# VHH binders against Transcription initiation factor IIB (tfb): the designs that were tried, part 24

Target 1, 335 residues: Transcription initiation factor IIB (tfb), of Methanocaldococcus jannaschii (q58192)
Amino acid sequence: SVDYNEPIIIKENGEIKVVKIGELIDKIIENSENIRREGILEIAKCKGIEVIAFNSNYKFKFMPVSEVSRHPVSEMFEIVVEGNKKVRVTRSHSVFTIRDNEVVPIRVDELKVGDILVLAKELPNIEEDIEIDKKFSKILGYIIAEGYYDDKKIVLSYDYNEKEFINETIDYFKSLNSDITIYSKDLNIQIEVKNKKIINLLKKLRVKNKRIPSIIFKSPYEIKKSFIDGIFNGKDAKVFVSKELAEDVIFLLLQIKENATINKKSINDIEVYEVRRITNIYTNRKLEKLINSDFIFLKIKEINKVEPTSGYAYDLTVPNAENFVAGFGGFVLHN
Below, E stands for the ipSAE of ESMFold2; O stands for the ipSAE of ESMFold2 at other seeds; V2 stands for 0.75 times the mean of E and O plus 0.25 times the DockQ between their complexes.

## First folded at step 12 (VHH; framework vhh_7pa5_2)

Design F02 (from E01 with Y106F; at its last look DockQ between E and O 0.83; V2 from the best seeds 0.00; counts 0 for: pae O 3.6 > 2)
Fold by ESMFold2, look of step 12:
Formats: sequence, C-alpha cells, structure tokens
Structure F02 (fold): chain B 335 residues (1-335), chain A 121 residues (1-121)
Amino acid sequence: as target 1 above (335 residues)
Amino acid sequence: QVQLVESGGGMVQPGGSLRLSCAASGFTFSDYGMSWVRRAPGKGPEWVSAISWSGGKTYYADSVKGRFTISRDNAKNTLYLQMNSLKPEDTALYYCARSRYSYGWFGMDVWGQGTQVTVSS
C-alpha cells in the first residue's frame, strides 16, 4: 500500500490530473454507500476513474480502477532511486524488478540498496483536438510558473536579456488587441496585459491553483512541449516552491518522453524542488524483451523507514493489469 | 550576509488585527520586489501578497484581498503586512521573501525565518 501524499495521475470524467492518492481514496470511501470491510481493510467500489498501468506488451495505458482501499499503518518505507525519484510504500507492498529477462514483482522488505527497480520511461500521450496554439501554451506555462493575474490584468516579469520571449509575449497579446503596458527597472521588464477573454480563460482553467490544467495533459505533443518550454523559460532546470506543480511537471515530461532529476532543498523550513530535465538516466542492462518497453531501470540509492502521513496506507485495484503508476518520478507499483 | 527577519506575530482572536514587519539587511532593499508567504500546519507554502520595488504596485491572494495590506518603507529597509479581520484559517507561519522581480512569488531567492500567527479563541 502507498502513503497519503503520493501523487498519481488519473483520468476522471474526461479530465486528466495529478492527485494525492490518499485524498482521492478517502473521498471515495467517505462518499460510498457500499463499504466492504475485511478486518482493518476498508474497500469501496470505484467507477469512472482510470489510472496508468502497463499491459502484457510492457506499454502504459489508462486503465479502469474497480476498487480502492485503505488500512491503518504505523510505518512506511521511502525508496529513493537514481535521479532522486521517490515513493513511500508499506514493507509488504510489491514493486517491480528484473529477474532473468522478465519484469517481476518484489516486496519492499526484500529490497536492498543497489537493486534495480522498474519505473516509467514514458507515459501515454493522449492527444485531443484542441484549438489552443503553441504560442498561448508557452505563455500559459509561464503564467502558471511565474505569472500573476486578477480580474483586471495579467502580469509577467522577465530578465532584460530575454528579448525574444519578451517580443513573443508582446506580439501575441497585440494580435489579440490587448491593452499592454511595459515597465522596466534595472534589468527587469514587467508586462501588464488587460484582456478580458484571456483572463476568463485563465479562470476557467483554474490557473490560480498553480497546477497543470487538464487541457494540457490532453493536448497534442507540440502543445505539451511548448507549455513545458514556458514553465522552464527555455532552460534545463526550474526551482518549484509547489511540490504539487513539480509533480505535475514530472508526469507531463514523461508524456513527451523526457525525464528529470529532482533536488529537494530546504530554505528556512520552506522545501523547494529543483527539477532538471535530462535524457541521460542509463540502465545497467539491455534486455531484448524490453527494448521497446515503456520502462526505465533505476538503482535504489536509499531505503528509509518513515512515518505515515495520515495513519493510513492506500491501494487500488486495476483488473487484469494488477499494477499502477504513482510516486514522485513515476514508480510502477503492484496492486 | 543577506538577511530577512520577521516580527510582529502572536495570538489573536478571530476578527482581530496584527501587523507583521520584516527587516532587511545586506542588500539594496529598494531594488527588489518583496512577498509574504505563509505555511499553515500540515500544508505547503501559500503565497499571500507581493509588492513592487517602489511600493507602487501591490498584489494579493484572493483569500486575503480586502483584509490584508502590504506596504514597505525603503528608507527603513522594512516590509510590512497589516492583517485585519483575521480568521482561524489565517493561522500560519508567515515568511517574508525577496523576489528577483517586482512582484509575485517566483524567482524568490531569500527567505526569512518566519513569524507565527495564531488566530483562535
């Protein structure tokens, strides 16, 4: 079973989003009319929710969840792998490793530092016909990461030397007949934009939540890529104050077949997350059956006993697949 | 040493007021936008308010708009947050932060230690 705060990407009512598994399951159980109890285990039927799981061809797909469950626990284990990807699970929970050219489950209490785990190399790239263009998607990423808006205006700041992006921003909003005001102080440029249509769109997308909107998770590859470029401002690394936004970004990177390393830093008891885009996480082995799989194979760096976040551990059932993707970095977990 | 030191926190009843201060040292205060960020028990950081380098522009989270007022005194290198009509939901550790830019929460590179605000009966 899995800790309350572990991120999981889900599809619910046509929307794709990243949620805390404990928050999702607690809500389902507390609103269910049909709770089954098996000792300390609480189980509820689940309808209308899909998670990412691998199939017999070692490819990830969205697959329906049939049941969710929780049970009390007093301990969790945090597994940290190469790239500082991590997940908190119970000692009896199974993850996946490689044995004799096969992907097989292994219990957490059987793991050792140096063992190989199976994680997601890439995630399914669902693409719907969306009328949003690349320019808006890039600016949207920048607004979510670094921008401000209210009922009257959108505000963006730039370093003076970012002239191309500044011009792109100005040209885009001019093309929409926006009221644009530019301020400068030393090496900073601030652009204020008044445009009711765009502000209303940002409200509909709930951009103030500082999360990746579902429309982006469902967008064409080129739109996802442009959005990511906006988040990172064309750079290879970004520091996030929001863990949830960093988790969203990791899942979106996997959809565009990129990966990242994560560096957690504490600044006066505020935790921030540096996400660095990479393509160089290597595996120790080439395995013929897995050449075209959606898997990456990473070594365990640490296994640490930790306290549960909520006093509960959580799980879900994916019929026939018996696995799902969760955790900071895209771990594959056995049901 | 670049440093931010918050003060003025405390316990107050719902509906009450507090004024937070943040003393800045080790850098040219008037070159930077400043922010207040809070962290409630068991939750992540929540941006509260920001003010431009000159004090001419102010920005507020929806949850505090109309109740909180950010201000600065560049001659005294001090940032302020006047908090009125306080609610139990405002209970948090309040940090001041220096932005590399004129507003907002992004690009923050210096943080204070925080001052506790508790709103309870």
Scores: ipSAE 0.464, ipTM 0.798, lowest interface PAE 3.1, mean pLDDT 88
Fold by ESMFold2 at other seeds, look of step 12:
Structure F02 (fold): chain B 335 residues (1-335), chain A 121 residues (1-121)
Amino acid sequence: as target 1 above (335 residues)
Amino acid sequence: QVQLVESGGGMVQPGGSLRLSCAASGFTFSDYGMSWVRRAPGKGPEWVSAISWSGGKTYYADSVKGRFTISRDNAKNTLYLQMNSLKPEDTALYYCARSRYSYGWFGMDVWGQGTQVTVSS
């Protein structure tokens, strides 16, 4: 079973989003008319939700969830692997390792530092035709990461030396007949844009929440890539104040066949997350099935006992697959 | 040494007011945008308000717009947040932050230790 705050990417009613597994399952159980109990375990049937799971070819797909469950716990274990990817799971829960060229489950209480775990190298890329274009997607990423908007204006700030992106931004909004005002101070450029149609689109996409909109998770590769380029402003690393946005970005990177390392930094109990992109990923294994898999194999750095976030641990059932992807960095979990 | 020191927090009843101050030292205050960020118990940080280097531009989160007023006095190296019509949801530890950019709402590189604001009956 898995901790409340662990991120999981889901498909629900045609929308793709990253949610906290505990929030999802608590809502399903609390809204269910029929809760089955097996000892301390609360179980509810689930329809209309898909999660990512691997199949017999070691490829990830969205697969339906049939049931969700929760039970009280007093302890969890935080597993940290190379790249500082991490997940919190119960002692008896299984994750996946590799033995004799086979991907097999292993219980958390049997793990030790140095053991190899299976994580996601890439995730399914759902591509639908969408109405937003490459230029808007890049600007949207920048707005979500660093922008401001209200009912009247959009405001973006740039370093002076970001001349190409500044010109792209100005040209884009000029092409939409926008009212643009530019301010500068020292090496900082501020662009204020008045365009009610774009502001209304940002509201429709719920950009105020500073989360990746579902339309981006469902977009063509080039749109996803442009959005990510906007988030990172052409750099290979970005510091996020929002853990949830950092988690969203990790899952999106996996959809475009990139990966990341994570560094948490803390000042006066304010935690920020540095996400550093990695684009050259390969599986250094000799069996063809593993070479062509969607997996990476990472060494455990730490196993730490921690307190459960909500006092509960959470699970879901994926018939036939008996696994799902969750956690900060894309862990493969058995159940 | 670059420092930000907040003050003016306390306990107030719903509907009350508080004025937070942030004293800056160790840098040229008027070159930098500034922000207030708050952190409610059990939640992540939430940006509240920002002000440009000169004080000519101000920005607010929707949750505080119309109730809070950010200001600065560059002669006194001090940032302020006037908080009116306070609600229990405003209960948080309030941080003063310096932005590496002139306009303040992102790129925070220096933080104070925070001042507690508690809104309860």
Scores: ipSAE 0.407, ipTM 0.779, lowest interface PAE 3.6, mean pLDDT 88
ESMFold2 (binder alone), look of step 12: mean pLDDT 88; pTM 0.900

Design F03 (from E01 with Y32H G107L; at its last look DockQ between E and O 0.03; V2 from the best seeds 0.00; counts 0 for: pae O 22.4 > 2, placed apart)
Fold by ESMFold2, look of step 12:
Structure F03 (fold): chain B 335 residues (1-335), chain A 121 residues (1-121)
Amino acid sequence: as target 1 above (335 residues)
Amino acid sequence: QVQLVESGGGMVQPGGSLRLSCAASGFTFSDHGMSWVRRAPGKGPEWVSAISWSGGKTYYADSVKGRFTISRDNAKNTLYLQMNSLKPEDTALYYCARSRYSYGWYLMDVWGQGTQVTVSS
């Protein structure tokens, strides 16, 4: 079972989004008329929700969830692996490791520093027809990461030396007959754009939530890539104040076969997350049978006892797969 | 040393008002945009408001627009947030933050320690 705050990527009512597992499961249980109790375990049937799980070919797919559950706990264990990816789980829960070129479950209480865990190397790159292009998707990423908009305008700020991106932004909005005003002081450039159609589109995408819109998770590879380039403003690393946005970005990077390291910092009790893109996390492990799998294999750096966030631990049942992807960085968990 | 120090927090009843101040030192205050960010218990940081280097542009989150007013006094190196019509959901630790940009509400590179605002009866 996993902690309340652990992220999972789900498909629900045609939308793809990242949610906290505890928030999802608490809501399902509280709204259910059919709660089954087995000892301290509360179980509810689940319909219309899919999560990511691996199949017999070691490929990740969205798969239906049949049941959700929660139970009280007094302790959790935080597992930190290479790249500072992390997940909080109960001591009796199983994760996956490699044994004789096979992916096998192993209990958390059997783990030690230096052991190898299975994580997601990539996630399903679902592609649907969408009505946004590469240039808008890049600007959309920048708006979500750095921008401001209200009912009247979009406002983007740049360093003067970002000339190419500034020109791309101006040219794009000019092509849409937008009213553009440019302000500058010293080396800072502010571009103010008035365009009612674009502002209405940002509203429909719920951009004020500062989360990756579902349409991006369902978009073609080139759209996802362009959106990410906008988030990072062409750089290798980005510092996020929102953990939720950082988690979204990690899952999106996995959809385009990229990976990242995560570095948490604390400033006056405010936690920020540096996500650094990398295209080649090398493991020193040779796994001939699994070369074509969706897995990456990372060593455990730390195992720490921690307090549960809500006093409960959470789980979900994926029939015929017996696993799901969760956690900050894409851990594979046994159910 | 670059420093931001917030003050003016406290307890108020719903519908009440508070004025937050942020004293800046160790840098040229008038070169930077400034922001207020708040963090409610159990929630992540939420951007509240920003003001450009000169005070000529102001920006507000939808949740506070019409109730809060950001301002600055560059002669006194001080940022302000006037909060009116306070609601229980405004309860949070309020941080003053310096933007790297003169107009920006983002790329905040210096933070204060925060001042607590509590709205309850």
Scores: ipSAE 0.195, ipTM 0.671, lowest interface PAE 6.3, mean pLDDT 87
Fold by ESMFold2 at other seeds, look of step 12:
Structure F03 (fold): chain B 335 residues (1-335), chain A 121 residues (1-121)
Amino acid sequence: as target 1 above (335 residues)
Amino acid sequence: QVQLVESGGGMVQPGGSLRLSCAASGFTFSDHGMSWVRRAPGKGPEWVSAISWSGGKTYYADSVKGRFTISRDNAKNTLYLQMNSLKPEDTALYYCARSRYSYGWYLMDVWGQGTQVTVSS
């Protein structure tokens, strides 16, 4: 079973989003008319939710969840692998490793530092026809990462040396007949944009949540790529104050066949997450099925005993697959 | 007529100090942020330091932080750059520049003619 705060990408009511597994499961259980109990386990039937799981061809797909469960727990184990990807799981929970060129489950209490774990190399790229163009998607990424808006205006702040991005922003909003005011404030350029139509669109997309909107997770590759370029502002690394946004970005990078390393830092007593993009991914080439898989294989750096977040551990059932993807970095977990 | 005139440049040994001045005229000096920019031989302009209209905020390029101090005297319409622990790499023509706004160092609209700083043994 998995800790409350562990991120999981889901499809629910046609929307794709990253949620905390504990929030999802607690809500399903609390709204269920019929809860089954097996010892300390609370189990509820689940409809209308899909998670990412691998099939017999080692390919990830969205697959339906049939049941969710939770149980009280007094301890969790945090597994940290290469790239500082991490997940918190119970002692008896199984993850996946490579044994004799085959992907097999292994219990957390059997793991040692240096062992190989299976993680996601890429995730399904669901592409729907959407009404957001590349230019807007790039600016949207920047607004979510760095911007501000209220009922009257959008405010974007740039470093003085970002002239090309500044000009792109001005040209875009000028093409929409927006009221634009530019301020120079010390080492910062601020662009204020008054455009009621765009502000209403940002509200509709719930940009104030500082999360990647579902429409982006469902967008074509070129739109996803442009959005990511906006978040990173043309750089290969970005520092996030929000862990949840960093988690969203990791899952989106996997959809566009990129990956990242994560570095947790403290800057002026604020905990932040540096995400650094990497585009070269080692792929195991020993077995054709494995080299054509959606898996990446990473070594365990640390295994630490930690306290559970909510006093519960969480799990879900994916019929026929018996696995799902969760955790900071896309761990494959057995269910 | 808006004008900026730099002074205080010269030759100095490595490890030495110089203080640059920039005299402003023809505009309300205290309404504008100000910057120092330098141009080394064979290179393009490099921003060095900036100061807000009141002097309440100062900014430095990493290459000069801890060695250079920007300041202003709004009563005398003068911008200063105190340069300590000078290195040969600091050799450049130093310009003062006015920001169009009360803050910022982007969109500099008035420049001086520059004053030469040469750090050589």
Scores: ipSAE 0.000, ipTM 0.089, lowest interface PAE 22.4, mean pLDDT 84
ESMFold2 (binder alone), look of step 12: mean pLDDT 88; pTM 0.895

Design F04 (from E01 with R100Y Y101R; at its last look DockQ between E and O 0.88; V2 from the best seeds 0.00; counts 0 for: pae E 4.1 > 2)
Fold by ESMFold2 at other seeds, look of step 12:
Structure F04 (fold): chain B 335 residues (1-335), chain A 121 residues (1-121)
Amino acid sequence: as target 1 above (335 residues)
Amino acid sequence: QVQLVESGGGMVQPGGSLRLSCAASGFTFSDYGMSWVRRAPGKGPEWVSAISWSGGKTYYADSVKGRFTISRDNAKNTLYLQMNSLKPEDTALYYCARSYRSYGWYGMDVWGQGTQVTVSS
């Protein structure tokens, strides 16, 4: 079972989003007319939700969830692997390792530092036609990461040295017949844009939540890539104050076959997360199934006993697959 | 030696008011945008308000718009937050933050230690 705060990417009513597994499951149980109890375990049927799970070919797909469950717990274990990817799970929960060129489950209480875990190397790249283009997608990423808007205007700030991106932003909004005002102080440039159509689109996409919109998770590769370029503003790393946005970014990077490391800093009990884009892989070249898999193999750096967030641990049933992807960095968890 | 020190927090009843102050030292205050950020118990940081280097532009989260007013006095190196019509949901540790951008709502590179605001009973 998995801690309340662990991120999981889901498909619900055609929308793709990252949610906290505990929040999702508590809501399903709270709204269920038929709760089954097996000892301390509360179980509810689930319809209309898909999660990411691997199949017999070691490929990740969205797969339906049939049931959700929760149970009280007094302890959790935080597993930290290479790149500081992490997940909090119960002692008896199983994750996946590789033995004799096969992916096999292993219990958390049997793990030790240095053991190899199976994580996602890439995630399914769902591609639907969408109303927005590459240029808007890049600007949308920047707005989500660093922008402001209200009922009247969109506001973006730049360093003077970011001339290419400044010009791209101006050219894009000019192409939409927008009112543009530019302010400067020293080496800082502020661009204000008045465009009612774009402001209404930002409201529909709920940009004030500072989360990646579902249409981006469902977009063509080039749109996803352009959006990510906007988030990172041409850099290899970005610091996030929102853990949830950092988690969204990690899952989106996996959809475009990129990876990242995470560097957490704490300042006066405020945690910030530096996400740095990188490539690292481990493969066993003898077995074609593993060579062609969607898996990356990472060593455990730490195993720490921690307190549960909600006093409950959470789980999902994915028929026939018996696994799902969750956690900060895309862990493969047994169910 | 760059420092931000908040003050003015405390306990108030719902509907009450508080005025937070943030004293800046060790840098040229008028070159920087400033922000207030709050952290409620058990939750992550939430940006509240920002003000440009001159005070000419102000920005607010929807949750506080119309109730909170950010201001600054560059001669006194002080940032303020006037909080009116306080709600229990405003209970949080309030941080003053300096932005490395002159316009304030992101890019926070210096943080104060926070001042507690409690809205109860």
Scores: ipSAE 0.476, ipTM 0.812, lowest interface PAE 2.9, mean pLDDT 88
Fold by ESMFold2, look of step 12:
Structure F04 (fold): chain B 335 residues (1-335), chain A 121 residues (1-121)
Amino acid sequence: as target 1 above (335 residues)
Amino acid sequence: QVQLVESGGGMVQPGGSLRLSCAASGFTFSDYGMSWVRRAPGKGPEWVSAISWSGGKTYYADSVKGRFTISRDNAKNTLYLQMNSLKPEDTALYYCARSYRSYGWYGMDVWGQGTQVTVSS
């Protein structure tokens, strides 16, 4: 079972989003008419939700969830792998390792530092016909990462040396007959844009939540890539103060066949997350099935006993697959 | 050494007011945008407000707009947050932050230690 705060990417009612597994499952159980109990375990049937799971070809797909469950716990184990990806799971829960060129489950209580775990190298790139172009998607990423808007204006700030992106932003909004005002102070450029249609679109996409909108998770590869370029402002690394946004970004990176390392830092009791992109991913494996798989194989750096976030641990059932992807960095968990 | 030091926190009744101050040192204060960020118990940081280098432009999160007023005194190297009509959900540790870019909680490179604000009856 998995800790309350662990991120999981889901498909629900045509929307793709990253949620906390505990928040999802608590809501399902508390809204259920029929809760089955098996000892301390509360179980509810689940309808209309898909998670990411791998199939017999070692490829990830969205697959339906049949049941969700929770149970009280007093301890969790935080597993940290190469790149500082992490997940909190119960002692008896299984994750996946590789043995004799086969991907097999292994219990958390059998793990040691240095063991190899299976994580996601890439995730399904569901592409729907959407109403967002590449130029807007890049600007949208930058607004989510660094921008401001209200009922009257959109405000973007740049370093002076970001001339290409500054010009791209200006040209885009000029093409929409926007009222643009440019301010400069030393090495900072500030662009204020008045355009009611774009402001209403940002409201519709709930951009003030500072989360990746579902339409981006469902967009074509080129749109996702452009959005990510906006988040990172063309750089290889970005510091996020929001853990949730960092988690969203990591799942989106996996959809475009990128990955990341994470560096958590505490500054005056504020946790910040530096996410560094990794764009060239390969497996050092000889078997064709593993070379072609959606898996990356990473060594365990740490296993730490920690307190559960909510006092509960959470799980879900994916029939026939018996696995799902969750955790900060895309862990594969047995169910 | 670049430093930000917050003060003015405390306990206040719902509907009350409180004024936070942030003393800046070790850099040219008037060259930078500044922000207030808060962290409620068990929650991540939430950007509250920002002010431009000159004080001529101010920005607010929807949750505080109309109730909070950010200001600065560049002669005294001090940032302020006037908080009116306080609600229990405003309870948080409030941080002063220097922004390399004056409006976002991203790109903040200097943080203070925080000052606690508690709103309860």
Scores: ipSAE 0.449, ipTM 0.791, lowest interface PAE 3.2, mean pLDDT 88
ESMFold2 (binder alone), look of step 12: mean pLDDT 87; pTM 0.893
ESMFold2, look of step 14: ipSAE 0.347; ipTM 0.750
ESMFold2 (binder alone), look of step 14: mean pLDDT 87; pTM 0.886
ESMFold2 at other seeds, look of step 14: ipSAE 0.406; ipTM 0.779

Design F05 (from D06 with T50L; at its last look DockQ between E and O 0.85; V2 from the best seeds 0.00; counts 0 for: pae E 4.5 > 2)
Fold by ESMFold2, look of step 12:
Structure F05 (fold): chain B 335 residues (1-335), chain A 121 residues (1-121)
Amino acid sequence: as target 1 above (335 residues)
Amino acid sequence: QVQLVESGGGMVQPGGSLRLSCAASGFTFSDYGMSWVRRAPGKGPEWVSLISWSGGKTYYADSVKGRFTISRDNAKNTLYLQMNSLKPEDTALYYCARSRYSYGWYGMDVWGQGTQVTVSS
């Protein structure tokens, strides 16, 4: 079972989003008429929700969830692997490791520092026809990461040396007959854009929540890539004040076959998350016998006892797979 | 070397007012946009307000619009937040933060230690 705050990417009613597993499961249990109890375990049937799980071909797919569960718990274990990817799980929960060139489950209480865990190398790339072009997707990423909008205007700030992106932004909004005002001081540029149609689109996408919209998770690769380039402002690393946005970005990177390292910093009790893009964390591993799989193999750096977030631990049943992907970085968890 | 120090927090009744200050040192204050960010008990950071390098542009989260006023005094290297009509929901640790940009936004790279604001009867 996993901690309340652990991120999980789901598909629900055609929408793809990253949620906290505890929020999801608590809501399902609260709304259920038929709670089954097995000792301290509360179990509810689940319909209409898919999670990412690997199939018999070692490929990740969205797969239906049949049941969800929770139980009280007094301790969790935080597992940190290479790249500082992490997940909080109960001692009795199983994750996956490699034994004799085979992917097998192993209990958390049997893990040691230096053991190899199986994580997601990439995630399913759902590609639907969408009405967002490549130019807008890059600007959208930048708005979510750095921008502001209200009922009247969109506001974006740039370093002057970002000339190409500045020109792309101006040209895009100019092509839409937008009112554009540019302010400059030293090497900094602020662009204010008045365009009610675009502002209404940002509201529809709930951009003020500073989360990756479902339409992006369902977009073609080139749209996802352009959006990510906007988030990172053309750089290889980005500092996020929102853990949730950083988690969204990690899952999106996996959809475009990229990975990242994470560096949490705590300055004056403010936690921020530096996400650094890398093309292949796997390059330091010589476990290529499963190269056709969607897996990456990372060594455990730390195993620490921690307190549960909510007093409960949470789990999912995926009937044909008996696994699911969750956690900050895409851990594979066994039922 | 670069420092931000907040002050002016305290306990106040609902409907009351407080004025927060943030003293800046170790950098050219007038080159940067500045923000206030708050963290309520058990929650992550929430952006509150932003002011441009000159003070000519100000922006507010919907939750505080009309009640809070951000300002700056570049001669004194000080950022302010006037907080009126305070609600229990405003209870939080308030941080000032420097934006990477002159007309800055969220790209906050320097943070203060925070000052506690508690709104309760």
Scores: ipSAE 0.330, ipTM 0.736, lowest interface PAE 4.5, mean pLDDT 87
Fold by ESMFold2 at other seeds, look of step 12:
Structure F05 (fold): chain B 335 residues (1-335), chain A 121 residues (1-121)
Amino acid sequence: as target 1 above (335 residues)
Amino acid sequence: QVQLVESGGGMVQPGGSLRLSCAASGFTFSDYGMSWVRRAPGKGPEWVSLISWSGGKTYYADSVKGRFTISRDNAKNTLYLQMNSLKPEDTALYYCARSRYSYGWYGMDVWGQGTQVTVSS
């Protein structure tokens, strides 16, 4: 079973988003009138939700969830792998390793530092027709990462050295007949934009949540890439104060076949997350079936006992696959 | 050498008021935008308010707009947050943060130690 706060990318009612597994499952159980109990397990049937799971070809797909469950727990184990990707799971929960050129489950209590785990190298790139172009998607990424808007204006700040991005932003909003005011001091630029149509679009996309909108997770590769470029502002690393936004970004990077390392820093007891895009995919095995898989193989750096976030641990049933992707960095979990 | 020190926190009843201060040292305060960020127990940091280098521009999170007022005194190297009509959900550790930029948002690079605000339920 998995800790309350572990991120999981889901499809629900056509919407793709990253949620906390415990929050999702608690809501399903609380809204169900058909909860059954098997010992300490509370189990509810689940309809209309898909998670990412691998198939017999070692490819990830969205697959339906049939049941969700939770049970009381007093301990969790945090597994940290190369790149500082991590997940919190129960002692008896299984993750995946490689044995004899096959991906097989292994229990957490059988793991040792140095063992190899299976994680996602890439995730399915769902592409739907959308009404967002590349220019807007790049600006949207920047707004979500660093911007501000209210009922009257959008505000973006730049370093003067970001001339091309500044010009792109100005040109885009001018093409929409926006009222643009530019402020400067030293090497700093602030752009204020008044455009009610765009502000209404930001509201519809719920940009105030500072999370990646579902429409981006469902967009063509070029739109996803432009959005990510906006988040990172042309750099290879970005420091996030929001863990949830960092988690969103990791899953989106996997959809565009990129990956990242995570560097958690503490600044006066505030945890911040540096996500660094990497140019090379982690790989430590070259096996025939696995060469074309969606998997990356990473060594365990740490296994630590930790306190559970809630009074419960959580699980999902994915028929036929018996696995799902969750955790900070895209762990493959059994069940 | 660069430092930010918050003060003025405390316990208040809902509907009450507090004024937070942040003393800055080790840098030219008037060159930088400044922010207040808060962290409630068990939750991640939440941006609250921002003020530009001169004080000419101020911005607020929707959750505090109309109730909180950010200000600065560049002669005293001090940032302020006047918090009125406090609610239990305002309970948090409040941090002062310096933006890397004069107007702005990007790259809060220096943080204070925080001052606790507790609004009773």
Scores: ipSAE 0.324, ipTM 0.743, lowest interface PAE 4.5, mean pLDDT 87
ESMFold2 (binder alone), look of step 12: mean pLDDT 87; pTM 0.891

